# VH-VL binders against q9nrl2r1430to1533, part 232

Target 1, 104 residues: q9nrl2r1430to1533
Amino acid sequence: GGVHELSAFEQLVVELVRHDDSWPFLKLVSKIQVPDYYDIIKKPIALNIIREKVNKCEYKLASEFIDDIELMFSNCFEYNPRNTSEAKAGTRLQAFFHIQAQKL
Key: E = the ipSAE of ESMFold2; O = the ipSAE of OpenDDE; V2 = 0.75 times the mean of E and O plus 0.25 times the DockQ between their complexes.

## First folded at step 13 (VH-VL)

Design v38 (framework fv_nezutatug; at its last look DockQ between E and O 0.84; V2 from the best seeds 0.00; counts 0 for: pae E 2.8 > 2)
Fold by ESMFold2, look of step 13:
Structure v38 (fold): chain C 104 residues (1-104), chain A 121 residues (1-121), chain B 107 residues (1-107)
Amino acid sequence: as target 1 above (104 residues)
Amino acid sequence: QVQLQESGPGLVKPSQTLSLTCTVSGGSIDSGYSWHWIRQHPGKGLEWIGSIYYSGRTDYNPSLKSLVTISADTSKNQFSLKLSSVTAADTAVYYCARGPYTSDHYYMDVWGQGTTVTVSS
Amino acid sequence: DIQMTQSPSSVSASVGDRVTITCKASQSISSYVAWYQQKPGKAPEPLIYAASYLYSGVPSRFSGSGSGTDFTLTISSLQPEDFATYYCQQANSFPLTFGQGTKLEIK
């Protein structure tokens, strides 16, 4: 976990946030707007939370960072049927992430 | 670094239930991945048996559906395969594997070492 | 079920040779193909996902191409560690299916 690894995590999170398909993932899902979400998703996470964990140096291994991002996508696919805008955005952003993660 | 290791009996008799366990180390089974069982018959190719997801949902190969059960034990960081009523055709090397959970596409990015199971009387 | 047909079943080659292995799907699977390398007595190792993307740490002499039904794995200049059996896998729909393998042997 040197300074280069933390810089790579930050750069990757910024690229994910800038991607057009990031909109379902920027912040945690609102319980008011989506009342049943937290009955189904037990380990919620979003890009703003991941970014804060990078800022606070909470990731000691690249695998921990990757696992949080994969969990974010898996929650999307678990909650949202394949044909929804959220699932389609998740599929495209996950594919982008898998390409960018090769740099880690 | 995630590692997967299969364990279970190497010999089973016909009509018995084959029971295998995959132990995950260097990572957590309740992370947002999919977990798979694949087998390789002697001198033949690979066959997908089924998958279990971090949510506990499962998918099985239709050719084995009534015979196979896959389950997870998060407290032991393990997932398991039970295959009932085995025959000589079930003699194979059995692998566990992991892949990203997706809505529509499944690749295996980590594999266990494999364990040989022989079905013989 | 989607059948994956690999060819050739085996190929004999020398270090430095260029080798191409093909995989044909019984119906269109877009680009949802993975390739694996398996050495004797070892588990398969992932090489390529989504037809053409190399996993981290896979040497650049490996490449994949194709879409629809026809896919290739190419090794541009064989190294001693590349002698193995290679499998394609369709990831498009359940049941997930593999090709029967291509054994790459020392000539």
Scores: ipSAE 0.452, ipTM 0.868, lowest interface PAE 2.3, mean pLDDT 91
Fold by OpenDDE, look of step 14:
Formats: structure tokens, sequence, C-alpha cells
Structure v38 (fold): chain C 104 residues (1-104), chain A 121 residues (1-121), chain B 107 residues (1-107)
């Protein structure tokens, strides 16, 4: 097929995934590795899920896309204490996202 | 676009409980944000009252903690403020606001228009 | 609690002027400072977050700088719509606290 230009959402997801601090967010948390995660986090989400939604054109508004990204971060901060590697990575990645989101 | 709207009685008698509701539209309170109450006494600055998060966790200003309760109703997409035993010092414009959910820093990026509450006998 | 002290409390300026408002925190708060603009009878509107980043739609004549305890909001060339009261806010620790405000008036 032909080459398609990435949408702004697609481009931002690519940038988030490529970020050094994306590792906690690339895919859903494993129930095996973190048995109590889904007892605490009721709306799990990850970058691979968000990317899929983007690819399926499920986001009609930038606010919807931003909401899912913010949910992803909020889940991280809800579950992980602020001094954990996950929270620290999340803080940096969220800061990066907030800057990039201004362009949407 | 998310919008916030404060509602409640504009007049409260001393020693009574001030009750306000913030109705959120264009977005869900059950999403990854923090939700705040801030007030502004006439001619004065801004005072943070408290916050509630999508998880139901709350943070309160220690100066008001014993008198403040913040709650959320996801079915109505609202969060509320109750301030008990009010005095004239509680006369103010009350704002609800939204901000990101973060690890250790909170900004308010969307504000309601504010509602005036006067405490008077 | 972390106190935020703004300076000056009020300032008179003319259109086209460069205006600088400072905010000093009682302890280090990294870059966790927000700035808000409030016009009479209106709610505060966010200008800057994380000390130096402008919210979308904020004119480029606004800028923020600083880290640690000393922060500044600068309007490079004052416009008529900029006359308002400005507040800094520390976002680093609870309770969240605001500066006392700086009223920017027409000279």
Amino acid sequence: as target 1 above (104 residues)
Amino acid sequence: QVQLQESGPGLVKPSQTLSLTCTVSGGSIDSGYSWHWIRQHPGKGLEWIGSIYYSGRTDYNPSLKSLVTISADTSKNQFSLKLSSVTAADTAVYYCARGPYTSDHYYMDVWGQGTTVTVSS
Amino acid sequence: DIQMTQSPSSVSASVGDRVTITCKASQSISSYVAWYQQKPGKAPEPLIYAASYLYSGVPSRFSGSGSGTDFTLTISSLQPEDFATYYCQQANSFPLTFGQGTKLEIK
C-alpha cells in the first residue's frame, strides 16, 4: 500500500513510545507480576491500547485523546509511590506529553 | 472541551453548612484528573480548599480540614464541597477547577466561573 | 506551608511597557510554579505551568522563568487586555498556596 502521513495523534504516540521513560506505559500491567494492580486500578490503559484506538480513528477530539493519556499517567501515580522508578519515569514522560499536547 | 460550573445557595446563615456542587461537562470526573475547590474572599487572594481525585482520594487544606468535606458523584459527573460551621470569614467566591493528576505537582488548567457565597444572618 | 510572596503588590504601567512580576517561595519548589491571570469579576485563567511553559492560546509576550525559590512572570510588551491581577501558585506541596497577587494597572 501507499505511504500515509501520520496524524498528530499518531505522531505523538510514536514520540511517547520512543521516549526513554515510556517503559512503564508500553503495555498493560501484568496481573501475574502485579497481582493487586487491577484491584486498585479500575480503568487500565497503556500506549499500545491508545495507539490502537488512534489507528482505528476512535478519537474524534483532541480532548478524548488527551484524556486517555492523562488516565494512563493518573493510573501510574495512583498505584506507584512518588519515589518509585515508575512514578519518576511517569513524571518525566507526562511533562514531555504536556509540552507536546500544546501543539494539538 | 471540558467545562466546570459551580452551583449552590448564594446565602448561608452563620453556623450552617455551606454546600456547593461542581458540574462537569465535556469530560468525565471519573477520568485521570484532579478536581479542586478554591475560594477568594472579597478583594483578597486565592485560597486552596481541597482536592479530590478520580480514585476518590481527597486532600484538604489543614486550615479548613476539620470543617471541609469533598465528595464526588460519578453518576452525575459532579463533585461537591461541604463547609460546616460557616462564619463571615467564609464569605467568598468559590471556584471549582480541574488539573492533571500528577505525582507531586498540581496546577489548575480549567476553572469554573465561580459562585458567590455570602454568610449572613 | 510554603508561602509565595509576590512583588510588587501593585504596578502601574503603560501599553508597550515591559513588566516583570516576581514570586519568592519560602522554600525550594523546583520548577513547580503556575501563573494565573484574573480580570475583575472573572475566574483566574492559567498562563504558565512548570515555571516556564505557556498554556495553549497564551500570547508569546508572556514568559515565565525561575527555579528553586525565585520565579518571574514577564510581559515583554504590555497590551490593553493585560491589565489584570496576576497570581503565582506553588504546585509542589500541600497545601497548595498562591501568592497574594499583583495588580497591574494602567498608568
Scores: ipSAE 0.867, ipTM 0.942, lowest interface PAE 0.6, mean pLDDT 96
ESMFold2 (binder alone), look of step 13: mean pLDDT 91; pTM 0.941
OpenDDE, look of step 13: ipSAE 0.836; ipTM 0.934
ESMFold2, look of step 14: ipSAE 0.389; ipTM 0.856
ESMFold2 (binder alone), look of step 14: mean pLDDT 91; pTM 0.940

Design v39 (framework fv_nezutatug; at its last look DockQ between E and O 0.85; V2 from the best seeds 0.00; counts 0 for: pae E 3.9 > 2)
Fold by OpenDDE, look of step 13:
Structure v39 (fold): chain C 104 residues (1-104), chain A 121 residues (1-121), chain B 107 residues (1-107)
Amino acid sequence: as target 1 above (104 residues)
Amino acid sequence: QVQLQESGPGLVKPSQTLSLTCTVSGGSIDSGYSWHWIRQHPGKGLEWIGSIYYSGRTDYNPSLKSLVTISADTSKNQFSLKLSSVTAADTAVYYCARGPYTSDHYYMDVWGQGTTVTVSS
Amino acid sequence: DIQMTQSPSSVSASVGDRVTITCKASQSISSYVAWYQQKPGKAPEPLIYKASYLYSGVPSRFSGSGSGTDFTLTISSLQPEDFATYYCQQANSFPLTFGQGTKLEIK
């Protein structure tokens, strides 16, 4: 497509990806590396998937976009104990997201 | 926009089980949120009853734990409250609410309108 | 359990007034405090989360501050629609607990 300004969703995804605490969320968890992940997490999602949905204009409402982001965090907190690096990163990134999402 | 609606009997006899259901619309309970029950005795403040999470895990107020059961039905997009052996002290407006799924810090950002439950013989 | 003590229990004020409500936690809860507004016969509505962040749609005349044990909700210039009962809530530990409420009435 042509050159255009990023939508609010696109901008927020970029900000999330660039955040220092995005590393647990950049792509789907590997079943090879984490064999039991998909036995526990039934609706896996990651920032690359959300970015793709944004690019395809699949989000018609901000609430839909927010729901997927919240799902991403909930999956993290569901699988990872509170004291893990993943959970700690998720906590910080979620707090950042909650602040940024208020302007959507 | 997500909306929550409480439903169930408004009158319950002492020693019986109070059963309420929260129906969620405009969003799925099978998503990245926490779901809560809160009640308010007439003229009093707010009391957290318990919560249910994505995995089906629950947390309960210790003061009510032995009497409370919270469950979810994703096929109906509902979650429910059961409070057994009720007394007059359980007369209250009961609210269901939604909050973000966090690392054990929970706010309620969407509330149902509440349903009044009276315990009386 | 963490106790949340609000003060005052009730306050009378006039339109245009600056109103401050305080909430004291029985132990440190970092910044994990929420504030709610409840009008008669209605459900509570969220105002503030994490001590100082306003939910979308909340007028800017509302503000929250504090950390540790002492928290405040401030209405800089009271409007007619602000007369209601306000509750603080700690989100730091289970069981989740609320303050007893502050009823803001018309003077």
Scores: ipSAE 0.622, ipTM 0.899, lowest interface PAE 0.7, mean pLDDT 95
Fold by ESMFold2, look of step 13:
Structure v39 (fold): chain C 104 residues (1-104), chain A 121 residues (1-121), chain B 107 residues (1-107)
Amino acid sequence: as target 1 above (104 residues)
Amino acid sequence: QVQLQESGPGLVKPSQTLSLTCTVSGGSIDSGYSWHWIRQHPGKGLEWIGSIYYSGRTDYNPSLKSLVTISADTSKNQFSLKLSSVTAADTAVYYCARGPYTSDHYYMDVWGQGTTVTVSS
Amino acid sequence: DIQMTQSPSSVSASVGDRVTITCKASQSISSYVAWYQQKPGKAPEPLIYKASYLYSGVPSRFSGSGSGTDFTLTISSLQPEDFATYYCQQANSFPLTFGQGTKLEIK
């Protein structure tokens, strides 16, 4: 239908999703594929969930949006040892995010 | 805007336990950040004391490990430092700080204003 | 422990001068260095992370460079408000360690 105007939060989420290192973060970790994940990670979150919260205008402050994205990375680093592909992708995507977040 | 504020006694007697609290406002301590204590000795530089993470895990400076405890109280949005058996060498300005939680590198992007602690008889 | 050695310990300079502060690590720390500015009576303020990235709101006259063991902080055109002590910090491994500081005085 109608043209949806992108917010600054939505534009940033789109950039994160398009980044080559976004693959560990696109959707929630599968409990079937990773059975112990939810025993360790108490506040799971992913880019698809953050994008939905942006679409529903659930972020009142830029800091709330930033905190959800940082939580996403922190979960990755808490669960995955630093030498894993997931942690390395997280490190690169987080660095990209820190640069992009200066635009908020 | 996240702000951090240290509080606690300004004067502590030798051999006692120094207890400091950092109150976080404008954000949640239960967010995915790392929370740090750093001190600055009179006429000297900065010394990292330790960190607590949103998960409750801690890391301590090995030089202080048996003397230091860092804890969090999410209901009060605070994290705390206890340093036992203090001496005059523990006289310093104590800062709390925040940084992004990362797997392999640690920066402090928000600092409290600092609180002066003197250890004196 | 990784020792961070700053030089010079102090410098006096005029407004408009280019000032360079050096920080040397006792072991390679890749690019994991941060720089902080501390004005008298105030807490340290973050300037730079990962050797060369400025935090939001930091004036563009500040820049950082280096990798491995040798790092620099440069102020391209010194301003009166830049009077402060500057600290480097290695962020590579625990315990986190700081340089001894460089006091910058404006003539």
Scores: ipSAE 0.257, ipTM 0.813, lowest interface PAE 3.9, mean pLDDT 90
ESMFold2 (binder alone), look of step 13: mean pLDDT 91; pTM 0.945

Design v4 (framework fv_nezutatug; at its last look DockQ between E and O 0.89; V2 from the best seeds 0.00; counts 0 for: pae E 3.3 > 2)
Fold by ESMFold2, look of step 13:
Structure v4 (fold): chain C 104 residues (1-104), chain A 122 residues (1-122), chain B 107 residues (1-107)
Amino acid sequence: as target 1 above (104 residues)
Amino acid sequence: QVQLQESGPGLVKPSQTLSLTCTVSGGSIDSGYSWHWIRQHPGKGLEWIGSIYYSGRTDYNPSLKSLVTISADTSKNQFSLKLSSVTAADTAVYYCARGPYTSDWHYYMDVWGQGTTVTVSS
Amino acid sequence: DIQMTQSPSSVSASVGDRVTITCKASQSISRYVAWYQQKPGKAPEPLIYSASYLYSGVPSRFSGSGSGTDFTLTISSLQPEDFATYYCQQANSFPLTFGQGTKLEIK
């Protein structure tokens, strides 16, 4: 963790947010709109939460940052059936992330 | 940073149950990953045994399904393999491994344990 | 089950050589192939996922290509640390299956 790693985490999160397939991941899923979500997903997370953790310097290792992003995708795949637009968007964004994460 | 280490007995008699444990360090088993058991037979290639996911779901190789159980203990940060009714054909190096979780089961193992040798002999 | 057939079973090469290892699937697996390197007495190490993407820390002399049934791993300008056994793995469907390995030996 130096200032170079914090800049790299922020740059990667910005690229994820700007990607066309980020829409399922921008904010936490609404309990009101999807009432069973939090019965199934025990460790919810989203890009806005990850950005805030980067801003607060809560990631001490690149692996901690990577694990939160992977958890975000895994929650999507665990909750959403494979043929849904959410799961397909997640698959494409995860592939993009795996390429970009090589820079860390 | 994440490390996987297999443990268990190196010698098992035919017809008994083989039990192995994978201890995860430098990361959490309830992280959003898939967790796998793979074995390597002497002088042969690798065979996938099965997987357990961060959610607790499992998938097994159909050739072993009635003989294999994979389970997790999140409080100990471990996942385990039990293989019943072993024969000499189950002699192998057993690896645990981790990979990203995906919606369509395209699992690639990005971290491997060191492996543990299990011999099945009378 | 999808059978993965590697060729050659072994290859003898010198430092600096270009080496190509092939893997053929018994049915189409799209691009869902990984490659691993295993040195004697060690666990496999990940090299490539999804046919052509290198894992972090893998030297750029490694490359992968292919889709459908035919896949290649190429090492440009072989280095001393590259002498090992190489495995392909399909990740298209369960059960996950591996090739039987290609041993790369010093000539």
Scores: ipSAE 0.319, ipTM 0.834, lowest interface PAE 3.3, mean pLDDT 90
Fold by OpenDDE, look of step 13:
Structure v4 (fold): chain C 104 residues (1-104), chain A 122 residues (1-122), chain B 107 residues (1-107)
Amino acid sequence: as target 1 above (104 residues)
Amino acid sequence: QVQLQESGPGLVKPSQTLSLTCTVSGGSIDSGYSWHWIRQHPGKGLEWIGSIYYSGRTDYNPSLKSLVTISADTSKNQFSLKLSSVTAADTAVYYCARGPYTSDWHYYMDVWGQGTTVTVSS
Amino acid sequence: DIQMTQSPSSVSASVGDRVTITCKASQSISRYVAWYQQKPGKAPEPLIYSASYLYSGVPSRFSGSGSGTDFTLTISSLQPEDFATYYCQQANSFPLTFGQGTKLEIK
């Protein structure tokens, strides 16, 4: 049911946020700190935004929730070279997500 | 749930261009995923053809790179394959598939289309 | 290119049997291996990713293991619906490559 799905989404977001590798994803990238970010990334998203959407019951399907999470990772990998700390963190967090998402 | 469906001519003449389209439903190709073309020769294994990502970037199998073009149309939620100068060796079942987007080529195909048969024959 | 060699190419087994399929990579690919199941006339379906993680809905009788060059798919107790062709795939580097397949047939 919807309530159980929302609870599952909430729990997963909490787990993602608490993960050691969540630091690149907690909030939107600062345009001031990364001036060219939004020239490259056209659909920015972060865990705080996803959490808000969950709280507002904006996800009707698990696939919608998963899509936003995957978008978040994709943005990271699109912008950051593979050898960066951000990309490495993203790789690990994504792997974690893929495992946890099996519960959805 | 996301679904993929291949479409295109089932018969192509030698030296012509094979054109296929993968229509995605239940999800957007603009989302953070990788999109792949894989083919399977009759009675044979699987061969990766190439991939396109939500950014529009593409990767191709070097064995086919000079002959392959993969593109995406976000307005139609489709991505396509063009294979030029086909021969009998290009006769196969062609699959489109989705996988997660990764930073280091670690692509798995977690959702597949049903496949479409393409026969190259005079 | 990284070559993926499956063994055996075919195997006959009975319901309830333990079945093991091996995939050997021509070079180390860490744990970046997927396994797929394909039934006649159907598209491949994912079973395992990252060597040992099951996709949602995959029965627990399926398991994967391995790292480096040697990987294994195991079916602990074969069921009638498990007779199919299985493929490994390396996701370590481009071009992505598949094993030649293992056809699991009824004995």
Scores: ipSAE 0.558, ipTM 0.890, lowest interface PAE 0.9, mean pLDDT 94
ESMFold2 (binder alone), look of step 13: mean pLDDT 91; pTM 0.944

Design v40 (framework fv_nezutatug; at its last look DockQ between E and O 0.76; V2 from the best seeds 0.00; counts 0 for: pae E 3.4 > 2)
Fold by OpenDDE, look of step 13:
Structure v40 (fold): chain C 104 residues (1-104), chain A 121 residues (1-121), chain B 107 residues (1-107)
Amino acid sequence: as target 1 above (104 residues)
Amino acid sequence: QVQLQESGPGLVKPSQTLSLTCTVSGGSIDSGYSWHWIRQHPGKGLEWIGSIYYSGRTDYNPSLKSLVTISADTSKNQFSLKLSSVTAADTAVYYCARGPYTSDHYYMDVWGQGTTVTVSS
Amino acid sequence: DIQMTQSPSSVSASVGDRVTITCKASQSISSYVAWYQQKPGKAPEPLIYWASYLYSGVPSRFSGSGSGTDFTLTISSLQPEDFATYYCQQANSFPLTFGQGTKLEIK
């Protein structure tokens, strides 16, 4: 149901944010700090944006919510080489998400 | 819910190019997933052909690399397979599939229904 | 390339039986193994990822285990709808490779 699904989304976002490996994903990448980021990443997204969408009830299906989370990870892997701290954190956080998403 | 559908000629002559398209619905190919082609020769197992990613980057099976091209058309929400210089060995059911975008490993969590391609004169 | 040797190639069993399918990788692939079920004339359907995690909707009678080179798919109590061909897949490195399949037939 809608309320229960929203609650599930909210809970999962909270868990993702609290995860030790969430630091690359908490907010959008700064164009000042990373000048070429938005030349490479076409659809930027972050956990604060996803949280806002959840709060506004913009996700009607679990798949929509999952799609945004997966987009967030794909952006990380597209921009960051595998050996970077960001990519490694992303790999661990994605693994956590994939397990938790099975409950949605 | 995302769905994948293969389309293209079911019959191809030897030495010609096999062309297939995977149409994605219920989701965008211009998003955080990996997209794959897999085939299955009659009565045989599964063979990975190649993959395309968000950036347009591709990975190919080395056994087929020189003959395979995978591309994507975001405006049509499709990605395609071209296999040149086909022989009878390329007769198979061809599947497109989706999987998570990861740093270094891939599973296929959504599959098309498959399309049969026969190579025959 | 990483080879996935699946065994047995075929197995006959009855409803209610415990069935075990194994997959051996030619080198260590950590837990990067997936299992698929394929019924005649149908596309493969995912069962398990990361060696032991079931996809949503997969019955709990299915389970996966293993790490390194040896992996197992187990059906604790076979049901009529479980008769199919099963494939393991390594996801550790390219090229992605599958086991040759195990055809589970009714005895």
Scores: ipSAE 0.861, ipTM 0.941, lowest interface PAE 0.6, mean pLDDT 95
Fold by ESMFold2, look of step 13:
Structure v40 (fold): chain C 104 residues (1-104), chain A 121 residues (1-121), chain B 107 residues (1-107)
Amino acid sequence: as target 1 above (104 residues)
Amino acid sequence: QVQLQESGPGLVKPSQTLSLTCTVSGGSIDSGYSWHWIRQHPGKGLEWIGSIYYSGRTDYNPSLKSLVTISADTSKNQFSLKLSSVTAADTAVYYCARGPYTSDHYYMDVWGQGTTVTVSS
Amino acid sequence: DIQMTQSPSSVSASVGDRVTITCKASQSISSYVAWYQQKPGKAPEPLIYWASYLYSGVPSRFSGSGSGTDFTLTISSLQPEDFATYYCQQANSFPLTFGQGTKLEIK
């Protein structure tokens, strides 16, 4: 049961991290380097945090895992204008995620 | 699984304000998604009314912008539509819907069942 | 506003037929098209996003294709439960707009 779902979450996070467009999402945005980020983004999240939550079995439902990943993309789109490298990477990685998530 | 349910009056008089609420269950409205109102006129196609995002930002159909307000109440897990100064042309089935929030493309992956609103004297 | 023009407006077909519904955008929308199925008295149900990707649970007899301005929805072997109205939607920019619908009826 639940151990197979957690293994699937881990595998999906690994695939996201390996993707060329993962670079904006690997870790939380630096407050020092981007001081206004946390004035705009109220629920920050990143792939390293999501992977940690998988390892600690903090996701009780697949929907909770999916929602954290979607939040990660939504933060990117909320903060970054449409034509930025970050937003374009987010669009491509989100599309990849939607395809991989169908395998769950 | 996420489910959406519309509620509000089925009959509204001309010139009144139409108020509808969408209740979200099995998920949260602040979970990083886009939330939409769409209507379908009798025997006609679908019309997007507007959207609200998890952040509270809104976008409205320009043809309705001065008449429409969409708002969210995260404590009740609801978002709402107000349409002012209604006429018979606003008679429709009203749907709420959800989709992933994106930079440049918007699909509706979950729909409510719809609620029929009739505007008549 | 981006106009989505569907054709045909209605189709009469038999079980087992291949059916193709087209949708034309008034300007390029890359591949940002969704397709919905709506049965009488029911909400629209999502079929396809990003022109060609099926939602979970959608039968493999449904397929989508296209890029730019011209898009198609194909049902490879029509089944009795497929008689419904089908809508395309451009997902590229606001205001989101839908095609006028194609009613698929049993012959």
Scores: ipSAE 0.294, ipTM 0.830, lowest interface PAE 3.4, mean pLDDT 90
ESMFold2 (binder alone), look of step 13: mean pLDDT 91; pTM 0.941

